# VH-VL binders against Type II restriction enzyme NspV (nspVR), part 30

Target 1, 219 residues: Type II restriction enzyme NspV (nspVR), of Nostoc sp. (p35677)
Amino acid sequence: TILTIEALRTEAAIFSAAESIHPEPLLYGVTDGKAVGTYIEQKFRLYLKEHYEFVQGNSASGIDFPGLLVDVKVTSIRQPQSSCPFKSARQKIFGLGYSLLIFVYDKIDNSTNRTATLNILHTIYVSAERTADFQMTRGIRNILANEGNKDDLIAFMSDRNLPVDEIEAGNVADEILRNPPMQGFLTISNALQWRLQYGRVIERAGQEDGILTVYRNNP
Key: E = the ipSAE of ESMFold2; O = the ipSAE of OpenDDE; V2 = 0.75 times the mean of E and O plus 0.25 times the DockQ between their complexes.

## First folded at step 14 (VH-VL; framework fv_roledumab)

Design k6 (from j5 with heavy chain M103L; at its last fold request DockQ between E and O 0.91; V2 from the best seeds 0.86)
Fold by ESMFold2, look of step 14:
Structure k6 (fold): chain C 219 residues (1-219), chain A 122 residues (1-122), chain B 107 residues (1-107)
Amino acid sequence: as target 1 above (219 residues)
Amino acid sequence: QVQLVESGGGVVQPGRSLRLSCTASGFTFSDYFMHWVRQAPAKGLEWVAVIWYDGSIKYYADSVKGRFTFSRDNSQDTLYLQLNSLRPEDTAVYYCARHPLRLGPSYAFDIWGQGTMVTVSS
Amino acid sequence: AIRMTQSPSSFSASTGDRVTITCRASQDIRSYVAWYQQKSGKAPKFLIYAASTLQSGVPSRFSGSGSGTDFTLTINSLQSEDFATYYCQQYYSTPFTFGQGTRVEIT
C-alpha cells in the first residue's frame, strides 16, 4: 500500500496512542532531546515501513518523507521548538517548502521500574502554506491590505531583520506583490539555522485550516 | 540470510584484554538495538550490554561496568566489545543478539549469533 | 534488578506428554516476557514474545500465557526435537534478566 498524507496522519495518531503507554527501559535517564527525537522518528518510520511503501528520507533530501513533502519534528512540551536548515529567507514569508508532522511529548521517568514513557500530548499536522512566520506574514498582509508599496515591504523586512541584502529584499518584495503570502503560524527565529517554535500551532491546532489535530492525549 | 557472526574469542591470562567482533548481514543493521549476552560453561544466560541503533547510548551489567566497552560501526555492520581487566568469572561463550525497535508489544532478542568462546585462566 | 524464578529446574517427559514450565518475576513486568529454546552446543532460539505471541515458524504446540508476575510456557504433545533447555526472559527493565532454565529430558 502507497503511503498518503491521509494515511500518514491516521497512523501517527495510532502510533501516538500506543507510544504514550509504552514503558521503555532504553530511554530511562536519557536527557538528550536529540536522542529522544531520533527514537520517535526511527520507531515511527519502521512502524510505517511494515505496512506501506514510500520514499524514505536521506541526507540529500533533508526531510523524512520526501515523496509527500513532509518532515517529522519531535519536541518536548516544556519548550516546544526544533531547528531546521536555513535554505532561504523566503521561508519566513512563504513557508518552509514542506509540511510538518509534529510530535510533542512529555517524558516521564519511573525510578522504581527504571523505565521512561514518552507521553505524546499533541500530534499536529501543519500544511506547508502555514509554516511561515506568524509575525512576518501578519505584518506583510497588513501592509498589503493598506495598499503599501515595494518600499514599505523592504522597510518592514529590514525592521524585522530578515536575512537578505538589498537586491534580495527587492526581489522578495516583488514576489510578495505578485503572490501575497498566506498567514503563517510558526515562530521562526533568525540564527545559523532556523529555530522553529511551536507554541502557536499547539494552541491553534484544530482551529485553523491547515493546522490539524492528529492526536491529543487527555484523561 | 539474516546472520550474526561473532569472532575474537580465545584463551588469555587474568588481567589481559580481548576485543570481540560481531558482523551482521541480511538486514538493515542501523535499525536495531544490539546486545551482548554471555553463558558461562554449564550455566545460564547473563545479559552483558546494550547499544542503541546509532551507537549513542549504552548500558552495561554491573559485573562488567568500567571494564567492558561496547561500540558499533554502522558503515561496516559490525559490533565491538572491548574486554579489559579480564577475570576468571568472565569465562563464557559470548553471543551478540538483535533487538528490534518496534511499537509494543514487541520482540525481545529475535536473532542470535552462534557465539565466541572466551577463556580466562592461567 | 528484576529476578526471574523459573521452575522446575528439570523435567523428565515422554513424546506426547504435555509439559508446563513456569516463570515468576520479582515485580510486575506486564507482558514483557520472551521464551527461548536452547539445544546443547547451540545459541538460544526465540519462541515467544509478549508472553503469549508465537514467533513465525514456531509450531502451534507451543503456547505462552500470563501477565504481571506469573508466566507459563506449555508444550502440547511433546516431540523428540523439543528436548532442550528453555529460558524465560524479561525485557521490561535493564538489566534484562533470564530465568535459570528448565531442562526437558527424555524419560
Scores: ipSAE 0.796, ipTM 0.895, lowest interface PAE 0.9, mean pLDDT 92
Fold by OpenDDE, fold request of step 21:
Structure k6 (fold): chain C 219 residues (1-219), chain A 122 residues (1-122), chain B 107 residues (1-107)
Amino acid sequence: as target 1 above (219 residues)
Amino acid sequence: QVQLVESGGGVVQPGRSLRLSCTASGFTFSDYFMHWVRQAPAKGLEWVAVIWYDGSIKYYADSVKGRFTFSRDNSQDTLYLQLNSLRPEDTAVYYCARHPLRLGPSYAFDIWGQGTMVTVSS
Amino acid sequence: AIRMTQSPSSFSASTGDRVTITCRASQDIRSYVAWYQQKSGKAPKFLIYAASTLQSGVPSRFSGSGSGTDFTLTINSLQSEDFATYYCQQYYSTPFTFGQGTRVEIT
């Protein structure tokens, strides 16, 4: 059976529920968020591999499901963010170019049993067109709604310290005027290291078009 | 088709070292946790160590902690167990075993090698 | 460490017999129990996981049951090739531990 986006979301929900009640002895005492994230990603991939055929991502592709244009992100609820695989100023405005499947977990260690449980609190699907930066796209859309022109857009991007030179800023402005971006819901930071933050996505999942609640575990 | 093959066993004196290897074939090696389990002559099974699929995390039994080192080379589909400061009580057949990463209680050790004998004696 | 107490240590049986081996955990380990068969001079063979799920390729005369602390391996209609030593194992917590083993001998 070939993996589809719909199947991916369905299986993600099943996976999330099952994982949330699994005591894992090999995670006990592990505090490295990268290791925990990799564990969930690996386990989910292998789970899907048992039931579906799909093209697996690699270092070259940069995303986990290149055939579906979906990347998996795993983050702790305590710090809901992850590294950005691509570093492009245009992605802040027009989106990442692929969708996100985000697993948000809370890790709980049981010292008595020497086990750890990854309680999946949220599993969210963010459509590719909604993966742009919230404030950047909101500001751009407001400018356009108020008869903004190329100069206004360039000035705005400059004020926001978009990492582009003057020529590229002009090109981006032209592109915005031709193809206005949709409202993004990520927070994309490029201050020191490129990071994706998911606080708003977690908050608004199920309330906005293109931000789907795949799974929610209410304590 | 799926196979694990141990090697490196032998006879050594106490305090000496050995390096065991386990070569995997017929499956995607990097998808699995791997374990070492040993069995002393005419005795039961004793868990020794586990290593994560990417080698990032390892756990050891108290009986071998500080003396044994578990590692893996996924490019070569090979496990390594460095046995240092060997003791007579380390005498055993050493097995490598595969441990799938699955949902729920899942599999335990579904594939075993044939084992390699380590004898520690004066 | 979680202790797995296996019983009996050994017994004799005949072909066609119904055989039952018991394993008791020192604490609740849910269903994280596996069973193995080991013949003399050979590596252990994987039989059952998750306390009651039969591994593919294992004859249906083998079955496992139990949850929490008490677990059983049953062989319906013992065959000549079933005379061996059997081990239970918990993989609920590290260190992973095995029962002492049960040797099934021919009468």
Scores: ipSAE 0.903, ipTM 0.951, lowest interface PAE 0.5, mean pLDDT 95
ESMFold2 (binder alone), look of step 14: mean pLDDT 92; pTM 0.938
OpenDDE, look of step 14: ipSAE 0.888; ipTM 0.947
ESMFold2, look of step 19: ipSAE 0.793; ipTM 0.899
ESMFold2 (binder alone), look of step 19: mean pLDDT 91; pTM 0.932
OpenDDE, look of step 19: ipSAE 0.889; ipTM 0.948
ESMFold2, fold request of step 21: ipSAE 0.784, 0.751, 0.771; ipTM 0.893, 0.879, 0.889
ESMFold2 (binder alone), fold request of step 21: mean pLDDT 92, 92, 93; pTM 0.936, 0.935, 0.940
OpenDDE, fold request of step 21: ipSAE 0.901, 0.901; ipTM 0.952, 0.951

## First folded at step 15 (VH-VL; framework fv_roledumab)

Design m1 (from i4 with heavy chain G107D; at its last look DockQ between E and O 0.89; V2 from the best seeds 0.83)
Fold by ESMFold2, look of step 15:
Structure m1 (fold): chain C 219 residues (1-219), chain A 122 residues (1-122), chain B 107 residues (1-107)
Amino acid sequence: as target 1 above (219 residues)
Amino acid sequence: QVQLVESGGGVVQPGRSLRLSCTASGFTFSDYFMHWVRQAPAKGLEWVAVIWYDGSIKYYADSVKGRFTFSRDNSQDTLYLQLNSLRPEDTAVYYCARHPLRMGPYDAFDIWGQGTMVTVSS
Amino acid sequence: AIRMTQSPSSFSASTGDRVTITCRASQDIRSYVAWYQQKSGKAPKFLIYAASTLQSGVPSRFSGSGSGTDFTLTINSLQSEDFATYYCQQYYSTPFTFGQGTRVEIT
């Protein structure tokens, strides 16, 4: 069976429900968020590998499901963020170039029986066109709505310290005028890599086109 | 086809060290947690240690903590168990065992090696 | 550590008999129980996980049951190759622990 985005979302919901109720004996006492995240990603990938055929990610592709253009992100509810490789400043305007499947967990350790449970509170699918930076796309869309021109767009990019030179800023501005960007819903902070913050997509899941609730653990 | 092969056992005096190896073949080694389990002569099975699929986290039985060190080399599909300060009660056949990482129901140890004998005798 | 207690320690039986081995955990371990078969001079062979799920290739005469603290391995219609020692194991929390074993012997 060939993995589709629809099947991926369905399986992510099943995985989230199962993970939320089954104790994890080998996660007890693990405090490293990267280790927890890698564990969930690995477990989900191995589960899919048993049932589906798909192209698996590697260091060259940089994303977990390159055939679907989806990357998996795993983050704690306490500060829901992660990093990704910087490829182009255009990503803050037009999106990452791939969709995100985001697992948001709360890890609960039971010291009496020495077990841990990964309570998956949210699982969210963010379509590629919604993965741009919220403030960057909001500002650009406001400029366009107020009849702004190429010079206004270039000035805004400079004001926001978008990491582009003058020639690329002009090319990006021309592209914006041809194909106005959709509103993005991530917060993307500049760093040595992009720092992606997921608070807004958690709030907006199920309320915005392209920001889909895959799973929610109700109270 | 799927195979685990232990080596490095032998007869050694108390207080000495040995290094056990376990070589894997026929499967993607880096997908699995790995364990050591030992069995003293004419006795039952005793869990010794586990190592995460990437080698990052390890747990040990109380009887071996501070004396045994578990490691893995995923580029060579090999596990290592360093046995220091050996005691007569460490005398056992040492097995390596494979532990799949699955969504529930969770497997236990689905593939075992044939074991390597460690004898600690004065 | 969670103690696993098997009963009986040994069991004499004939081909065709029904054999029942019990395993009791010192605390609730849900269904995180595996069963292994070991023949003399050989490595343990994986039979059952999650208390009741047979590993692929295990004959249907083997079955497991139980949850919480009390678990059972049953061999229905014992075959000549089934004379061996059987171990239960909990994998609910580290350190993982085994029962002391049950030797199934020919009468």
Scores: ipSAE 0.722, ipTM 0.852, lowest interface PAE 1.1, mean pLDDT 91
Fold by OpenDDE, look of step 15:
Structure m1 (fold): chain C 219 residues (1-219), chain A 122 residues (1-122), chain B 107 residues (1-107)
Amino acid sequence: as target 1 above (219 residues)
Amino acid sequence: QVQLVESGGGVVQPGRSLRLSCTASGFTFSDYFMHWVRQAPAKGLEWVAVIWYDGSIKYYADSVKGRFTFSRDNSQDTLYLQLNSLRPEDTAVYYCARHPLRMGPYDAFDIWGQGTMVTVSS
Amino acid sequence: AIRMTQSPSSFSASTGDRVTITCRASQDIRSYVAWYQQKSGKAPKFLIYAASTLQSGVPSRFSGSGSGTDFTLTINSLQSEDFATYYCQQYYSTPFTFGQGTRVEIT
């Protein structure tokens, strides 16, 4: 059976529910968030591999499901963010170019049983067109709504320190005018390392088009 | 064919060291947890150690902590167990076993090697 | 460590018999129990996991049951090739532990 996006989301929900009640002895005492994230990704991938055929991601592709244009992100509820390999400034405006499947977990260790449970609190699917930066796209859309022109857009991008030269800024502005971006819901940092903040998508999942609640668990 | 093959066993004196190997074939080695389990002559099975699929996390039985070191080389599909400060009570057949990463309780030791004998005696 | 206590330690049976081996855990381990068969001079063979799920390729005469603390392995109509030592195992918590084994001998 070929893996589809719909199947991916369905299985993600099943996986999330199952994982939330699974005591894992091999996670007990593990405090490395990267290790925990990798565990979830690995486990989910292997789960899917048992039931579906799909093109697996690799270092070159940079995303977990290149055939579906979906990348899996795992983050703790205590710090709902993850790294994002930044490709271009355009991603901040027009989106990452791929969708996100986000697992938000709370890890609970049981010292008595020497087990750890990854309580999946949220599983969210963010469509590719919604993966742009919230403030950037909101600002752009406001400018357009107020009869903004190319100069206004360029000025706005400049004020926000978008890492583009003057020529590229002009090109981006032209593209914005031709094809206005949809409202993004991520927060993309402008640091040395680009990071994705998921607080907003967690809050608005199921309330916005393109931000789907795949799974929700009450603590 | 899925299989595990242990090697490196032998006869050694107390206090000496030995290095065991387990070579995997027929499956994606890096997708699995791996374990060592030993069995003393005419005795039952005793869990020894576990290593994560990427080698990042390891757990040991109390009986071997500080003396045994578990490692893996996924590029070579091989496990290693370094046995230091060997004692007579370490005498056993040592098995490597595959442990799938699956949801719920659907993950146990599904594949075992043939074992390699370690004898510690004066 | 979680103790797994098997019973009996050994017994004799005949081909065609219904055989039952029990394993009791010292604490609740849900269904995180596996059963193995070991013949003399051989490595353990994986039979059952999740207390009651039969491993692929294992004859249907083998079955497992139980949850929590009490588990059973049943061989319905013992065959000549079934004479061996059987072990239960918990993989609920580290250290993983095995029962002491049950040797099924031919009458």
Scores: ipSAE 0.891, ipTM 0.949, lowest interface PAE 0.5, mean pLDDT 95
ESMFold2 (binder alone), look of step 15: mean pLDDT 90; pTM 0.911

Design m2 (from i4 with heavy chain G107N; at its last fold request DockQ between E and O 0.94; V2 from the best seeds 0.87)
Fold by ESMFold2, look of step 19:
Structure m2 (fold): chain C 219 residues (1-219), chain A 122 residues (1-122), chain B 107 residues (1-107)
Amino acid sequence: as target 1 above (219 residues)
Amino acid sequence: QVQLVESGGGVVQPGRSLRLSCTASGFTFSDYFMHWVRQAPAKGLEWVAVIWYDGSIKYYADSVKGRFTFSRDNSQDTLYLQLNSLRPEDTAVYYCARHPLRMGPYNAFDIWGQGTMVTVSS
Amino acid sequence: AIRMTQSPSSFSASTGDRVTITCRASQDIRSYVAWYQQKSGKAPKFLIYAASTLQSGVPSRFSGSGSGTDFTLTINSLQSEDFATYYCQQYYSTPFTFGQGTRVEIT
């Protein structure tokens, strides 16, 4: 069976429910969020490999499901954020170029049993067109609504420290005028890598087009 | 054919060292946790150590902690167990074993090597 | 460490017999139990995980049951190739531990 986005979402919900009740001895005392993240990502990928055919991600593709244009992100509810490779400054305006499947966990260690359980509180699918920065897209959409021109867009990009030179800023401004961006719902910080913050997509899941609740843990 | 092959066993005196190897074939080595389990002559099985699929995290039985070091080289599909300060009670057949990363309780040591004998005697 | 106590230590049987081996954990380990078969001079062979799920290729005469602290391996209609030592193992918590073994011998 060929993996589809619909199947991916369905399987992510099943996976989330199963992981939320699994006591894992090999995660006990692990505090490194990177180790927890790779554990979930690898376990989910291997689960899918048992049942589906799909193109696997690698370091060259940079995303977990290149055939679907979906990347998996795993983050703690306590600080719901991830890093991701910088590809282009345009990503803050037009989106990452791929969709996100986000697992948000709370890790619970049991010292008596020497096990850890990754309670998946939320699993969220964010369509590619919603992965742009919230404030950047809100500001741009306001500029356009207020008769803003190319100069106004370039000035705004500069004020927000968008990492572009003058030629690139001009090209991006022309693109904005031709194809106004959709409202994005991530918070994307300028750092050595992009820092993606997920607080808003956690709040808005199921309430905004393209921000879908895949799983939510209920008692 | 999925296979694990141990090597490096031998006869040594107490206080000496050995280095065991386990070579994997027929599967994607970097997808699995790996273990060492030992069995003293005519005795039961004793878990020794586990290493994460990327080699980042390791756990040891108390009986070997501080004396044994587990490592892996995913580019060569090989496990290593460095046995230091060997004692007569370390005498055993040493097995490497594969541990799948699967959902729920549906994982256990599914593939074992044939073992390599370590004898610690004067 | 979680102790796994097997019973009996040995079991004399004939071909065709039903063999039942029990394993008791010193604490609740849910269904995180595996069973292995070991013939003399050979590596252990994996039979059952999750207390009751047979590994691919294991004959249906083998079955496992139990949850919590009490677990059972049953061999229905023992065959000549089934004379071996059987081990239970918990993989709920490190250190992972094995039962002492049950030798199933020819009467």
Scores: ipSAE 0.795, ipTM 0.897, lowest interface PAE 0.8, mean pLDDT 92
Fold by OpenDDE, fold request of step 21:
Structure m2 (fold): chain C 219 residues (1-219), chain A 122 residues (1-122), chain B 107 residues (1-107)
Amino acid sequence: as target 1 above (219 residues)
Amino acid sequence: QVQLVESGGGVVQPGRSLRLSCTASGFTFSDYFMHWVRQAPAKGLEWVAVIWYDGSIKYYADSVKGRFTFSRDNSQDTLYLQLNSLRPEDTAVYYCARHPLRMGPYNAFDIWGQGTMVTVSS
Amino acid sequence: AIRMTQSPSSFSASTGDRVTITCRASQDIRSYVAWYQQKSGKAPKFLIYAASTLQSGVPSRFSGSGSGTDFTLTINSLQSEDFATYYCQQYYSTPFTFGQGTRVEIT
């Protein structure tokens, strides 16, 4: 059976529910968030591999499901953010170019049993068009709604410290005028390192087009 | 087709060291947790150690902690168990075993090697 | 560590017999129990996991049951090739632990 986006979301919900009640002895005492994230990603991938055929991502592709243009992100609820594999100023405006499947977990260790449980609190699907930066796209859209022109856009991008030179800023402005971006819901920071923050998508999941609640566990 | 093959066993004096190897074939090695389990002559099974699929995390039984070191080379589909400060009570057949990463309780040690004998005696 | 108390240690049986081996955990381990068969001079063979799920390729005469603390391996009709030592195992928590083993001998 070929993996589809719909199947991916369905299975993600099933996986999330199952994982939330699984005591894992091999995670006990593990505090490295990267290790925990990799565990969930690996486990989910292998789960899908048992039931579906799909092209697996690699270092070259940069995303987990290149055939579906979906990347999996795993983050703790305590700090809902992750690294960005691509570093492009244009992505802040026009989106990452792929969709996100985000697992948000709270890890709970049980010292008595020497087990750890990854309580999946949220599983969210963010469409590619909604993976742009919230404030950047909102500002751009407001400018356009108020008869903004190329100069206004360039000025705005400059004020926001978009990491582009003057020539590229002009090119981006032209692109914005031709193809206005949709409202993004990520927070994309590039101050020191490129990071994706998911606080808003967690809050708005199920309330906005393209931000889908795949799974929610309300303790 | 799926196979684990242990090697490196032998006879050594107390305090000496050995290095065991386990070579995997017929499956994607990096997808699995791996374990060492040993069995003393005419005795039962004793869990020794586990290593994560990427080698990043390891757990050891108290009986071997500080003396044994578990490692893996995924590029070579091989496990290694460095046995230091060997004691007579370490005498056993050492098995490597595969442990799949699956949801819930639907996993265990599904594939075992043939074992390699380690004898520690003066 | 979680203790797995297996019983009996050994017994004799005949082909065609119904055989039952029990394993008791020192605490609740849900269904994180596996059973293995080991013949003399050979590596353990994987039989059952998740307390009651039969591994592929294992004859249907083998079955497992139980949850929490009490677990049972049953051989419905003992065959000549089934004379061996059987082990229960918990993989709920580290260190992973095995029962003492049950040797099934021919009468």
Scores: ipSAE 0.908, ipTM 0.955, lowest interface PAE 0.5, mean pLDDT 96
ESMFold2, look of step 15: ipSAE 0.781; ipTM 0.894
ESMFold2 (binder alone), look of step 15: mean pLDDT 93; pTM 0.944
OpenDDE, look of step 15: ipSAE 0.896; ipTM 0.953
ESMFold2 (binder alone), look of step 19: mean pLDDT 93; pTM 0.945
OpenDDE, look of step 19: ipSAE 0.896; ipTM 0.953
ESMFold2, fold request of step 21: ipSAE 0.772, 0.781, 0.682; ipTM 0.891, 0.892, 0.841
ESMFold2 (binder alone), fold request of step 21: mean pLDDT 93, 93, 93; pTM 0.946, 0.947, 0.947
OpenDDE, fold request of step 21: ipSAE 0.906, 0.908; ipTM 0.956, 0.957

